# Designs tried in a protein design chat: VH-VL binders against Uncharacterized protein AF_2093. Part 3

Target 1, 226 residues: Uncharacterized protein AF_2093, of Archaeoglobus fulgidus (o28187)
Amino acid sequence: MDVEIVEELSKMLAGRKAVTEEEIRRKAIRCALKIMGARLVGIDAELIEDVTCSLIDCPITLKSLHFSEKVKIGDVLFYHPHVIKPEKEDFEQAYFEYKQSKKFLDAFDIMREVTDRFFEGYEAEGRYMRKYTKDGRNYYAFFSTIDDTFEDVDIHLRMVDEVDGDYVVIVPTENELNPFLKFFKQYSEDAKRAGLKIWVVNPDEKTIDPFIGYPKDFRLLKGFKN

## First folded at step 7 (VH-VL; framework fv_cilgavimab)

Design r18 (from r0 with light chain S62Y)
Fold by ESMFold2-Fast, scan of step 7:
Structure r18 (fold): chain C 226 residues (1-226), chain A 123 residues (1-123), chain B 112 residues (1-112)
Amino acid sequence: as target 1 above (226 residues)
Amino acid sequence: EVQLVESGGGLVKPGGSLRLSCAASGFTFSDAWMSWVRQAPGKGLEWVGRIKSKTDGGTTDYAAPVKGRFTISRDDSKNTLYLQMNSLKTEDTAVYYCTTGYDYDRGWPLDYWGQGTLVTVSS
Amino acid sequence: DIVMTQSPDSLAVSLGERATINCKSSQSVLYSSNNKNYLAWYQQKPGQPPKLLMYWASTLEYGVPDRFSGSGSGAEFTLTISSLQAEDVAIYYCQQYYSTYTFGGGTKVEIK
């Protein structure tokens, strides 16, 4: 389990000479979904921490680490392989990924809070893959970004059929509409046909709105009402 | 692939001067912190001094026995490290090694070493 | 300045036996911000430059056999060779890189 996720994450980071903990954590969440699917519920917080620590220098583990060395530039801590000295371009790429990952991770707690309020009255379990249960009905909510959902569309389409219930991807708003328009143009028909739901949380306004797909439960439908 | 080649060693009389060079290849020299380490015949290793990358301030540090007499400099366009040695003493007789490291936080071990160049100070 | 003291100065060990070298710093080389010990070990064979053996007190350099191990934290450190081989005959140096660089006096490991 952990080994398969670490292998998948290592493939995703192949050739990278510098990374941040934030980038590794964000990408570990995506790899864990790919490998574990719905089995993430209830174990994802500990699993993601363990997978992250398998790639970088963590005091808890004595595992062989790919990004075992640290370097601090400004207020950002980077990790890199000991035998490879990163170039300026490697740090620039790592910093770009850091900013994207930090925005997601900073928005995560607000997205979870807003989604928990939307599912008021449901029993909630899990962290990054969160399961909401009421009267024998299940909703599986996976937290991501629209850009990552675009890259992982095949995984999300698979999840609709794999879960015992409804599947929804929760994403935050972006500074521009372009990432959403890109997804809409390329995949909206595939998503609608498969029953994939994508709901957008505005972290600033603490609202949740459907981008693709509406819930079958009429009580939840009121949550989108102005 | 990393190579460090020292040159400029030789015989010099007490009070004389000598300049050592270290040609670096196989890594990004401009990002590296560079050090000189010496070893007197049959004795242990002694750190001489270092120069940080320009990105990290380009500052120099020296061991007490050489401070004020030796000057470390670098030419990133030529991938070359220098050690200017003035007011040489018999105690400065040693093999001088060029070595490299990197770090933006506190310091790094000396992970690459040249073959060394012998400096003999005698009357 | 940080003074590094190694013991013993010389050590004779039979092939296949364990060799243990001690290194003491005059102050802690543990950096609290990253929880790392700024301590390295080097191996030097006659006529050759020193070779980095390990760093962060216990992290082996690429290509170094796993019979070499490091332990300790703060101000007291140990290098262990679990099963001495003929090619391990050398002088071993500890070094702090916490505040510039200081080397220990060296320990000569030879076959008994």
Scores: ipSAE 0.000, ipTM 0.406, lowest interface PAE 21.6, mean pLDDT 85

Design r2 (from r0 with heavy chain S30D)
Fold by ESMFold2-Fast, scan of step 7:
Order: sequence, then C-alpha cells, then structure tokens
Structure r2 (fold): chain C 226 residues (1-226), chain A 123 residues (1-123), chain B 112 residues (1-112)
Amino acid sequence: as target 1 above (226 residues)
Amino acid sequence: EVQLVESGGGLVKPGGSLRLSCAASGFTFDDAWMSWVRQAPGKGLEWVGRIKSKTDGGTTDYAAPVKGRFTISRDDSKNTLYLQMNSLKTEDTAVYYCTTGYDYDRGWPLDYWGQGTLVTVSS
Amino acid sequence: DIVMTQSPDSLAVSLGERATINCKSSQSVLYSSNNKNYLAWYQQKPGQPPKLLMYWASTLESGVPDRFSGSGSGAEFTLTISSLQAEDVAIYYCQQYYSTYTFGGGTKVEIK
C-alpha cells in the first residue's frame, strides 16, 4: 500500500526540484485518502511517516532517494534531487508549499482536540481520518485545508457515498476570506447536493463552525459558535 | 513576464518630500518581498530598504542613511509598492529602482528590477 | 552592517581574454546551517537596470552563459569571465544578502 501511495504522491510532485518534509507529509495525507478511503482509520499515523521517509533519505526506510540532498535556509530544511540543482523559482514554490503545510500541521493537534470536544461522548479512533461513533451513528472527519479541499473535491464527494455514516472535512481558519469564497463560488452547489460537510476550526479561539452542512444530531449543534 | 514600473520621480527642493510608486505585474505580488535600491548619477548601487509580505509579518528594514526619513509601504489590492521620502537632501539625488527578492529569512538576492525613476534634489 | 569592497575599480580586457573581479566582505557571509555563501553578482549595462548574474557565490542565473563563473567562500569572492565578448562590457557588482543587502562599489569592464 505504501508503494501505491508513494506512486500517487510522486505524480503530485512530478517536476518539483525542491520540497520540505512538511509539504511531503501534508500531500501524503491527501494521497492516502485517495487510495485508502475510510481504511485510513487506525493505520494512518505510521503509514504517512513511512511514505514521507520513502521520498527522502530516511533511516527508517532507506528506500527511494528522490529528494536526498539537504539545504537549510533560515529555519527551514529543503530537500532536492542529487543531480538536479534547484533554481530561485523552485525554492519559492517550496517555501510557499512549506508555509501552507506548516500552518496545517501546526494546527492539526488543536483541530483534532476541538473536534474531539465537539463530539463529546463519542468513541474516537484514527488520526488524520478520525471516526466518531455513538449509538450506532458514525461521523468520519478528515483534516485538511480549504485550498487542499478545493483541489481534492472529487475525492471528498466520493467519500460521502462510501462511508458508513456522515462525512465531514475539518479545515482551519485562514487570514483571508478569499480561499473560502473561491470554494463557495466553484463547489458549494456540488457539495450541498452530495451532502458534503465542511467545518472550520479557529485554532486560536478553539472554536468550530459550519461552513457547509450541519450535523443531524441536534445535541451537537450547541458545540458550534454562533 | 515579471514587470516592475516605477513612477513619481522629479525635481524637488532640499527639505521637500516626494512619493514614489512601483506597479507590479506578472507574479504573485502579495507573496513577494519588495525592495528599493538607488543609484546616484555615475555612482554605485545602494540598497534603500525592504518590506516583507504580510504573511511574513509585513515588517520594514532601512539602510542607515534613510532611516527615519523614508517609509516603505505596499497596497496588495493594487499590486503597488510605495516609497515615501521626507526631509530630502541633495545626497538623495539618484535613480530609484523597485526590485523583488524572496527572502524567507536570509534566503534570496534581488532578482527582478524596474527601469527606475529619477529623483533630483536641488535648489 | 556588512561592507562590500570590490577590486579593481575598472578593468580593460581584450576580446577573448579572461576578466577577473574580486569582492571582499567585512565579515563572513557563509551561513553554517546550510553551508551556503549569501553572495550574488549583478551586471549593469549603460542605461539599463542591473541584472542578476549569479547567486550562492557560484550558481548561474537561468540564461547566463557558461563563460561566467564564481568562486570563493566566507569573505573573499571572485567573478571570472573566461573569454570576454563585446556584450559583456558593463559594470559588475557583488552583493551580500546575508543580513539585508549591501553592494560592492562596482567594477567597470571595458574592451582594450
């Protein structure tokens, strides 16, 4: 399975000459969802680490040296192929992706904590794909960003139909409203028709709010900020 | 194609003020760190100051000769960089260049330059 | 602040011959964490803005001919043009980007 995810991730990174570990991890999570679906529950933490290591020179795998050379600029460690030298534009792209990835990864534990509190009384399992169960009802929560959700919309629409229960994508707040407006203009109708839910966590305020869709359990509604 | 177009230069008396503008196109201005560099007639290049992207803190840095007199600002909605010059001295006479450099901490040289705008400070 | 000193101020070289320009910084511009020298070279032709020629002391900017090369580390750097062509007549500037930006005084390269 690692192989299939590495292959998908390699396609996503095709032509890239500089990457960060954070970017690889964020994108590996997305590729894992595409390949594994709800099967991510219970195995995703170890799987994502193994996949990330497969693309860089890592003691755990010692396999796949696509991005084996290292350069640290400021406080950021960049990886690049041995025979290919990155240009200015390659590092600019990598740093842009790094900032998006770091924001998501830094917020991840808080988003999970806030979502766990929202589903108080539910049994919870999984990491990046988290399953909440109570009284025979299941909610599957996938943690992402609004921009990544825009790119992955077809995958998330598919997940709504494949899970045994409700499916929601949890994303953090952004400094600007534009990424949410972009999603709303392009995909809000498709999301509404399919029953896709997208909820927004503010990591600073530790609040959760619906962007698209509400839970069917009225007892959960009190967890939303007005 | 990256384009930077400076404007606002002209003749000004010592002690006067002038505001330069730089219109940017062909790249994501909002993410770019921007600098001003000047060159006195027949002299070398001198860095004036920079402004970081808002995502990276939006902070400014200035060279010692202009600190306290010049202010750099940006309007991301207009893709425009500004240099407000106050208390102008004859030594400030130069062609002023708008330039971009992506510098995540220490990282990058000044890679794109405008054509420049001439500021002449004389009585 | 870091002071950059270039030598010579001017250089006259015959077509096809080697041109060498030196640049010294008042302190090291080598960043130990990534082992990179934060030094760039620029070319300025009459009536034109400067153009980035190379960065990281020796990495050529895209489109720059292989006759240009950079060497050095820490505080002493050299730009070499192996076989001077007519279009290479310009003023060349070194620049540190280790702590903000500081330029050298420039070296004018002319044909004999």
Scores: ipSAE 0.000, ipTM 0.410, lowest interface PAE 21.1, mean pLDDT 85

Design r20 (from r0 with heavy chain Y102F)
Fold by ESMFold2-Fast, scan of step 7:
Structure r20 (fold): chain C 226 residues (1-226), chain A 123 residues (1-123), chain B 112 residues (1-112)
Amino acid sequence: as target 1 above (226 residues)
Amino acid sequence: EVQLVESGGGLVKPGGSLRLSCAASGFTFSDAWMSWVRQAPGKGLEWVGRIKSKTDGGTTDYAAPVKGRFTISRDDSKNTLYLQMNSLKTEDTAVYYCTTGFDYDRGWPLDYWGQGTLVTVSS
Amino acid sequence: DIVMTQSPDSLAVSLGERATINCKSSQSVLYSSNNKNYLAWYQQKPGQPPKLLMYWASTLESGVPDRFSGSGSGAEFTLTISSLQAEDVAIYYCQQYYSTYTFGGGTKVEIK
């Protein structure tokens, strides 16, 4: 399974000469969902570490995507292939991706904490794909960003049909409403028809609110601060 | 995994009484609001009544045609819902379904249903 | 009490064609505090109990195919099946849950 995820990730990183561990981890999580779906529950933490290791620590032949060399610029550690020296533009792209990835990863622990609180009384399993179970009811929560959910909308629509229960994508707030408005304009009707749920966590206020879709269990509605 | 199993249906004469039971499993019964819905042979669905969870007051609500004749009760220790039907009329002939009927702010749809039990009121 | 009226009573549609069912409420089921329509649709196949198809007028229950869609607000609602499949032959009911529960009379969908 590691091989299939690494191959999918290598397509996403095609042509890249510099990356960060944060970018690799964020993108590996997305690729793992695409390849494994609900099977991520219970193994996703180890799987993501293994995939990340394969690209920035372990020797693996992925054309030009083996990132064995390191360079620290300011507070950021960049990885690049042994025989390829990144240019200024490569580092600028890598830093842009780093900032987006760092924001998601920094928010992740808080999003998980807030979502765990929302499903108080449920048994929880998994990390990036987290399963909440209570009295035969299952909710599968996948953590992402609204921009990544926009890019991966076809995968998330598939997940609604694949899981044995309800599926929801948990995303953090953004500085501007534009990413949410973009999603709403392009995909809100498709998402609503398919039953795709997207809930928004404010990491600063530690609140959760529905953007698309409501839970079937009415008692959970009291958990939304709105 | 949620299961609702009705029992107690049968043939009864007009003016008679019958008690239906609904055994619930796969969810926390004590937290749930429960409803009864009936369907006369070849006809549409008709809501009969509801009982709220004890946490939400344990109160009951009934449709006009059954008020004063039917009583809904629950035994949370046995995960069982009951419908006591008195002064039965031929118009009460129907398949009776046990279902969950949560309410928040205003209401919630009926999301889980049993297979139903047939009650026939005839001479 | 809120009265629900469905039309038509029966509808015959060819496989792959669009089916449209209308539902009218005697009063608005839109709750101003949350801007939600307290309207659900159910599908009942012969010999089976009803199955919740959608709620909040247009939110599909998990596992329901995307060919089913709901529209409308306030007191007038529509259920649409964009491309009728053989397994969609059933009786469809609308239901308000704004004030306890009331069902529409049902619409029987059959293949031409």
Scores: ipSAE 0.000, ipTM 0.402, lowest interface PAE 22.4, mean pLDDT 85

Design r21 (from r0 with heavy chain Y102W)
Fold by ESMFold2-Fast, scan of step 7:
Structure r21 (fold): chain C 226 residues (1-226), chain A 123 residues (1-123), chain B 112 residues (1-112)
Amino acid sequence: as target 1 above (226 residues)
Amino acid sequence: EVQLVESGGGLVKPGGSLRLSCAASGFTFSDAWMSWVRQAPGKGLEWVGRIKSKTDGGTTDYAAPVKGRFTISRDDSKNTLYLQMNSLKTEDTAVYYCTTGWDYDRGWPLDYWGQGTLVTVSS
Amino acid sequence: DIVMTQSPDSLAVSLGERATINCKSSQSVLYSSNNKNYLAWYQQKPGQPPKLLMYWASTLESGVPDRFSGSGSGAEFTLTISSLQAEDVAIYYCQQYYSTYTFGGGTKVEIK
């Protein structure tokens, strides 16, 4: 399964001449969901580390290194293929992806903390795909961004039917409303019809709010007031 | 308990070939990353190469002095690790150890070792 | 390729005294994502195969006495035996497992 995820990730990064560890990790999480779905619960932390290590210089290599050379520019470490020298435009694209990825990874621990508080009293299992269980009821929470959820909407719609319980995508706030408006215009009808839930965490204020869908449990509704 | 038993060592002429085997027991061999480490008489330890589990891609890695001459393989049905040594040189004379690193939580250090088998390359 | 350098080559210590062995890597073996040093220490007694003493630079393997301790981070590491016992006479090796495996040259510890 690690091989399939590495292949999917390699396809997603096809033609890229410069990448960062942060970009690879964020995209590995997305590829792992696509390949494994709900089976990701309980193994995702180890799996994402292994997949990341297949593409860059790191302690664990599951496949050949694709980005074996590295260069530090400012505070950012970039990786690139040995025989390819990235140009200015390649580094600009890599830096843009880095900023998006770092924002997600920096917000991740707060989003998980806020979501854990929201599901107070539930048993929690997993990391990037996190399962909350109480009285035989399950909630599967996948952590992402609204832009990545837009790109992966077909996968998330499929997950609603595949999980044994409710499925929700947790995303952080953005500096601008445009990414949320883009999703709303294209996919809000499909999401509502399929029962896909998308909740937004403000990492600065440590609040969680529904963007699409509400939980049926009355006690969970109180969490939105924090 | 974990046991690793090497065999196949002996006297070989320069330019010759030799195949070492390592019989493993007491753990799930198919999940383990396996390595060969050698030690020339009175010298220090030198890593030779490794092979990952099939689940982790089954890839091999080799130390520079043996690249192109040595090949590591495994037979999970027989719980056996192999080292095929070709184009042997006098400097390949050493005790060859079979080692395992199966624990991801530790980062695959070499946690179990066999007793070793002596390979002597001389005319 | 990561080169490992140990010092000293040999060390004579009286029973009950402290023994200190140094290990230097040519590049950092600290992986920033998990904040762990991919550095192990091995003990090899005469006529025996090596035995893993510790991993992650300072985590003792099960069954290893508390008198053994490791310290350091990045590229410089130390193995300490707080009170040398007769059974500790051996050659000690550091090893990076950050990028495949490379051993240090070894340090022979003997009784004075």
Scores: ipSAE 0.000, ipTM 0.414, lowest interface PAE 20.0, mean pLDDT 85

Design r22 (from r0 with heavy chain D103E)
Fold by ESMFold2-Fast, scan of step 7:
Structure r22 (fold): chain C 226 residues (1-226), chain A 123 residues (1-123), chain B 112 residues (1-112)
Amino acid sequence: as target 1 above (226 residues)
Amino acid sequence: EVQLVESGGGLVKPGGSLRLSCAASGFTFSDAWMSWVRQAPGKGLEWVGRIKSKTDGGTTDYAAPVKGRFTISRDDSKNTLYLQMNSLKTEDTAVYYCTTGYEYDRGWPLDYWGQGTLVTVSS
Amino acid sequence: DIVMTQSPDSLAVSLGERATINCKSSQSVLYSSNNKNYLAWYQQKPGQPPKLLMYWASTLESGVPDRFSGSGSGAEFTLTISSLQAEDVAIYYCQQYYSTYTFGGGTKVEIK
């Protein structure tokens, strides 16, 4: 499985001359969902660590590395292949991806905390694909960003059909409204028809609100009244 | 503008030792990966070994014929590359070139070369 | 360890005629992630150190005349000099930089 995810991630990063650990982790999570779907529950934390370490100079493992050399520019650590010298444009792209990835990773623990409280009384399992279970009902929550959800919409629509229960994508608030409006204009009807739920966590206010779709359990609606 | 000047070559007996130096100027030496390449009289080019920048770990790599006998080192404060040659053999007789291979990339071609220094291993 | 084989060992060409040198690697030097061939060509004139002519199999180094061209991919490469000039008398070396460095045996180009 590791091999298939590393292969998929390598295709996604094809031609890239500079990356960060943050970008690799964020994109590894997305590739893992694509390859494994709901099977991610309970194994995703170690799997994403293994996949990430397969591509960079990582202290956890000595596996073959694609981005085995590193350079620190400012406060950011970049990784690049042994055989490639990155240019200014490559570092600019890597820094852009870094900012997007760091935003997600910095918000992740708060999003999980807020989502866990929203599902108070449910049994929770998993990390990036998290399963909430109560009285024979399941919610599968996948943590992402609205921009990545836009790019991966076909995968998320597939997940609705594949999971044994309800599927929801949890995303953090953005500084601008535009990414949410972009998704709404292009995919809101498809998402609603398919039963895809997208809920928004404000990491600063520690609130959760529906963007698309409400929970089937009316008791969960009380969580939106924070 | 980039200049590499080798020195330290000469006549040495089999089993002896010799240290070559390469003085670098016109670029940021501390960021550069440096290689030694040799050429026996009338023969082709043969890569000897490489040293990475300290930023990239300062690690060394050697061609099989010299591994265990030759040591590459650098002094960034003096912009100087060294090749310590021990247990010299007659087949080590060659002109030794100091070369750059760019910073951060082991797979970049060798773009700047010094004039070379002749090492003769003979009785 | 990648072995580089050049042919021919020597080549005599008349002024203004085409010269072609071949280079073969024991394994592919094409890197799939960037689709580039890790192959360079060097020119060494009598009494001088080698000079980089081209890299990535076909990219000319700055200042190299456009009568020099490279072709090939994977494990088989050629260096072509259209319309040979007197100053082109030299020994030419191919080199892989895919895994450390290995040089070909060299091809001596002389005037016929």
Scores: ipSAE 0.000, ipTM 0.383, lowest interface PAE 24.7, mean pLDDT 86

Design r23 (from r0 with heavy chain Y104W)
Fold by ESMFold2-Fast, scan of step 7:
Structure r23 (fold): chain C 226 residues (1-226), chain A 123 residues (1-123), chain B 112 residues (1-112)
Amino acid sequence: as target 1 above (226 residues)
Amino acid sequence: EVQLVESGGGLVKPGGSLRLSCAASGFTFSDAWMSWVRQAPGKGLEWVGRIKSKTDGGTTDYAAPVKGRFTISRDDSKNTLYLQMNSLKTEDTAVYYCTTGYDWDRGWPLDYWGQGTLVTVSS
Amino acid sequence: DIVMTQSPDSLAVSLGERATINCKSSQSVLYSSNNKNYLAWYQQKPGQPPKLLMYWASTLESGVPDRFSGSGSGAEFTLTISSLQAEDVAIYYCQQYYSTYTFGGGTKVEIK
């Protein structure tokens, strides 16, 4: 199982000479969703650690993307294959991906806390694929970014029909509205038609608001804050 | 694993010429920046020169003592680095090491080294 | 050219004791754009090629024991071995990679 996720992640990182642990972890979470779907509930924390370990300095070595060598530039630790020396452009790409991944990972715990508070009274299970259960009703929440949700839209549309309940993608706010506008222009009709929900957490204000899709339970609407 | 194997060392008279080779394996040689470093018997390390990858321009740089006399070249199809040494002097007597290193922004340390090949310039 | 000067030329230290090696560059090797010192340390044992020990003045190469540490910035640097082991007997070289490469003269570390 770890092998299938590592193979999928390897395709996503094809040709990359430098990466960060943060980028590997963020992208591993996405690859795990693609391969495992709702089966991630309850196993995701350990699985993501195992996949991350497999790519950076672990006993299990894989042929295509073992990033075993380290270099620290500024406050950022980069990983690269043992015999491949990254160029300036490789580090610039890795740093860009690092910033996106660090933002997501730094926001993750707050997004989970805010979402847990929103589902007050529900039993919660899982980490990155999180299941909320109450009175026989299930909500499956997946944590991501709006840009990653744009890239993974086909996966998220599939998840709506595959889960035994409602499916929602939780994303953090961005500095600009442009990534949300881009998603809206390309996919809002497809998302609405499929019943895909995307809710936005502001990590600074600790609020949650719908971007696409409202819960049918009107009591949950009281949890949204502008 | 990374391996660098130098060859071509030997005894040569002052004013003579000699060509060293370094066979590389275990990494993508065509992407690597390569250097030569020498060490006279019982003395310290002295950088000789480097060659960048062809994608980075394939340019060479040399230390002042060898500039104009030594030429570094590479054959990516053979994964081989060369050092052509002309007008050899007794002070060129040293073990010559093939190394990997690469320029990140301003420079990268020399992280892999061969076992070296001895060049003796003597009458 | 950047000239690298190491001191002392040789150092005898008892097992388990601290060894300190100094390295001075003729000009600063601190690059303002990334705030990094372009200074590396190498270990060379008899009959072997040098081995990269650390780079960016204080970042340990993979597999190097944590008893090795580097400090300093700009033009003055120090390599410290906190508790000398028998396998640490070697010659240590500092090297700038700010403008091509220049090595220090080396410091021989021996057991007292």
Scores: ipSAE 0.000, ipTM 0.406, lowest interface PAE 20.1, mean pLDDT 85

Design r24 (from r0 with heavy chain Y104R R106S)
Fold by ESMFold2-Fast, scan of step 7:
Structure r24 (fold): chain C 226 residues (1-226), chain A 123 residues (1-123), chain B 112 residues (1-112)
Amino acid sequence: as target 1 above (226 residues)
Amino acid sequence: EVQLVESGGGLVKPGGSLRLSCAASGFTFSDAWMSWVRQAPGKGLEWVGRIKSKTDGGTTDYAAPVKGRFTISRDDSKNTLYLQMNSLKTEDTAVYYCTTGYDRDSGWPLDYWGQGTLVTVSS
Amino acid sequence: DIVMTQSPDSLAVSLGERATINCKSSQSVLYSSNNKNYLAWYQQKPGQPPKLLMYWASTLESGVPDRFSGSGSGAEFTLTISSLQAEDVAIYYCQQYYSTYTFGGGTKVEIK
């Protein structure tokens, strides 16, 4: 549950001396998928807030805090453990993660909106793991980034077999093509064989395009042309 | 122009409860971090706990001797800080000060202090 | 917890003399990323609440006379009053705000 997700996230952050709320939230979503799988549908919004607040100083919960002290540098608020003094390298790592996390979080609502439009006529449920249902057919859409999908490929391949329906990972465009080329070179054959779909949303143009895998529903195929 | 006025102090028996209030004026209370600091008669200063602004998380922190017994809260609509003291011990006898912290480049020293209110715990 | 130790417990100095108070923390209160020492000094006169004198180890609070100065970095700090005045009779406390708050035991400054 939330305790297990906090434990998993703590392992992912092992040795880290500085983090941001944005990084914690992004990684909490990934850990929740790993622990909860398809059970994440319908509970993810509340769960992610609870998990995030358990690790940093926040107003929602009084749970134990791993990153209980804060420092603001420029426009970015960093959190660190009570007795630990972060070094230059710790802030460089934290800022790198912050940029990736902010890109995901800023794009999230647009990705959800574009994906909802693509599944027009389907019943939608959930937030970060969203389930689209029509005529007894299910699509499970998980929102992430291409870099995180690369790190979590084993989890996403598992999800294809776990869900009752089709599974797709929705990611935003990147400034560089390299993260997509890296994924394609390493995992495209495995993803295609397993039936894993990865679709790319351009938040600026509000478009959705397949990177790996097309929908099996013929009607959805026509949605890519809009 | 900043003013902090504590109230609610008095004599209480060991094991009893007492609630202190601090009325703030002359600054934007909702943006300030607030702390309680105590001083036993003839002794030094001891930090009790703090509460951050809602914008900065609204979380509370407590010194080890009071953790689990004392609770800090705030009412931004009334510009008032509270300290709920439960399971009081003789060693809790002290003048209790309400203090403010302002953001000094991501640091929060204790900028302003009230006059203090005396809490005496004895049988 | 960070433990703060002050020395001496008390000192008596003549008017116009230099007064020096030392403060040691059990761990560094220097934050490498912003190069700031999370250390403050407070003055408490008889019958009054404490008053902030300086923060960031050496930055004087507005209205504090320039005869007060702070020095040190990391775990060892000093408060200096270059020419003691009658109104400086007080107890002085150092305090870390690196990790919540911890006060030193205080140093009583009196006239000889």
Scores: ipSAE 0.000, ipTM 0.404, lowest interface PAE 22.2, mean pLDDT 87

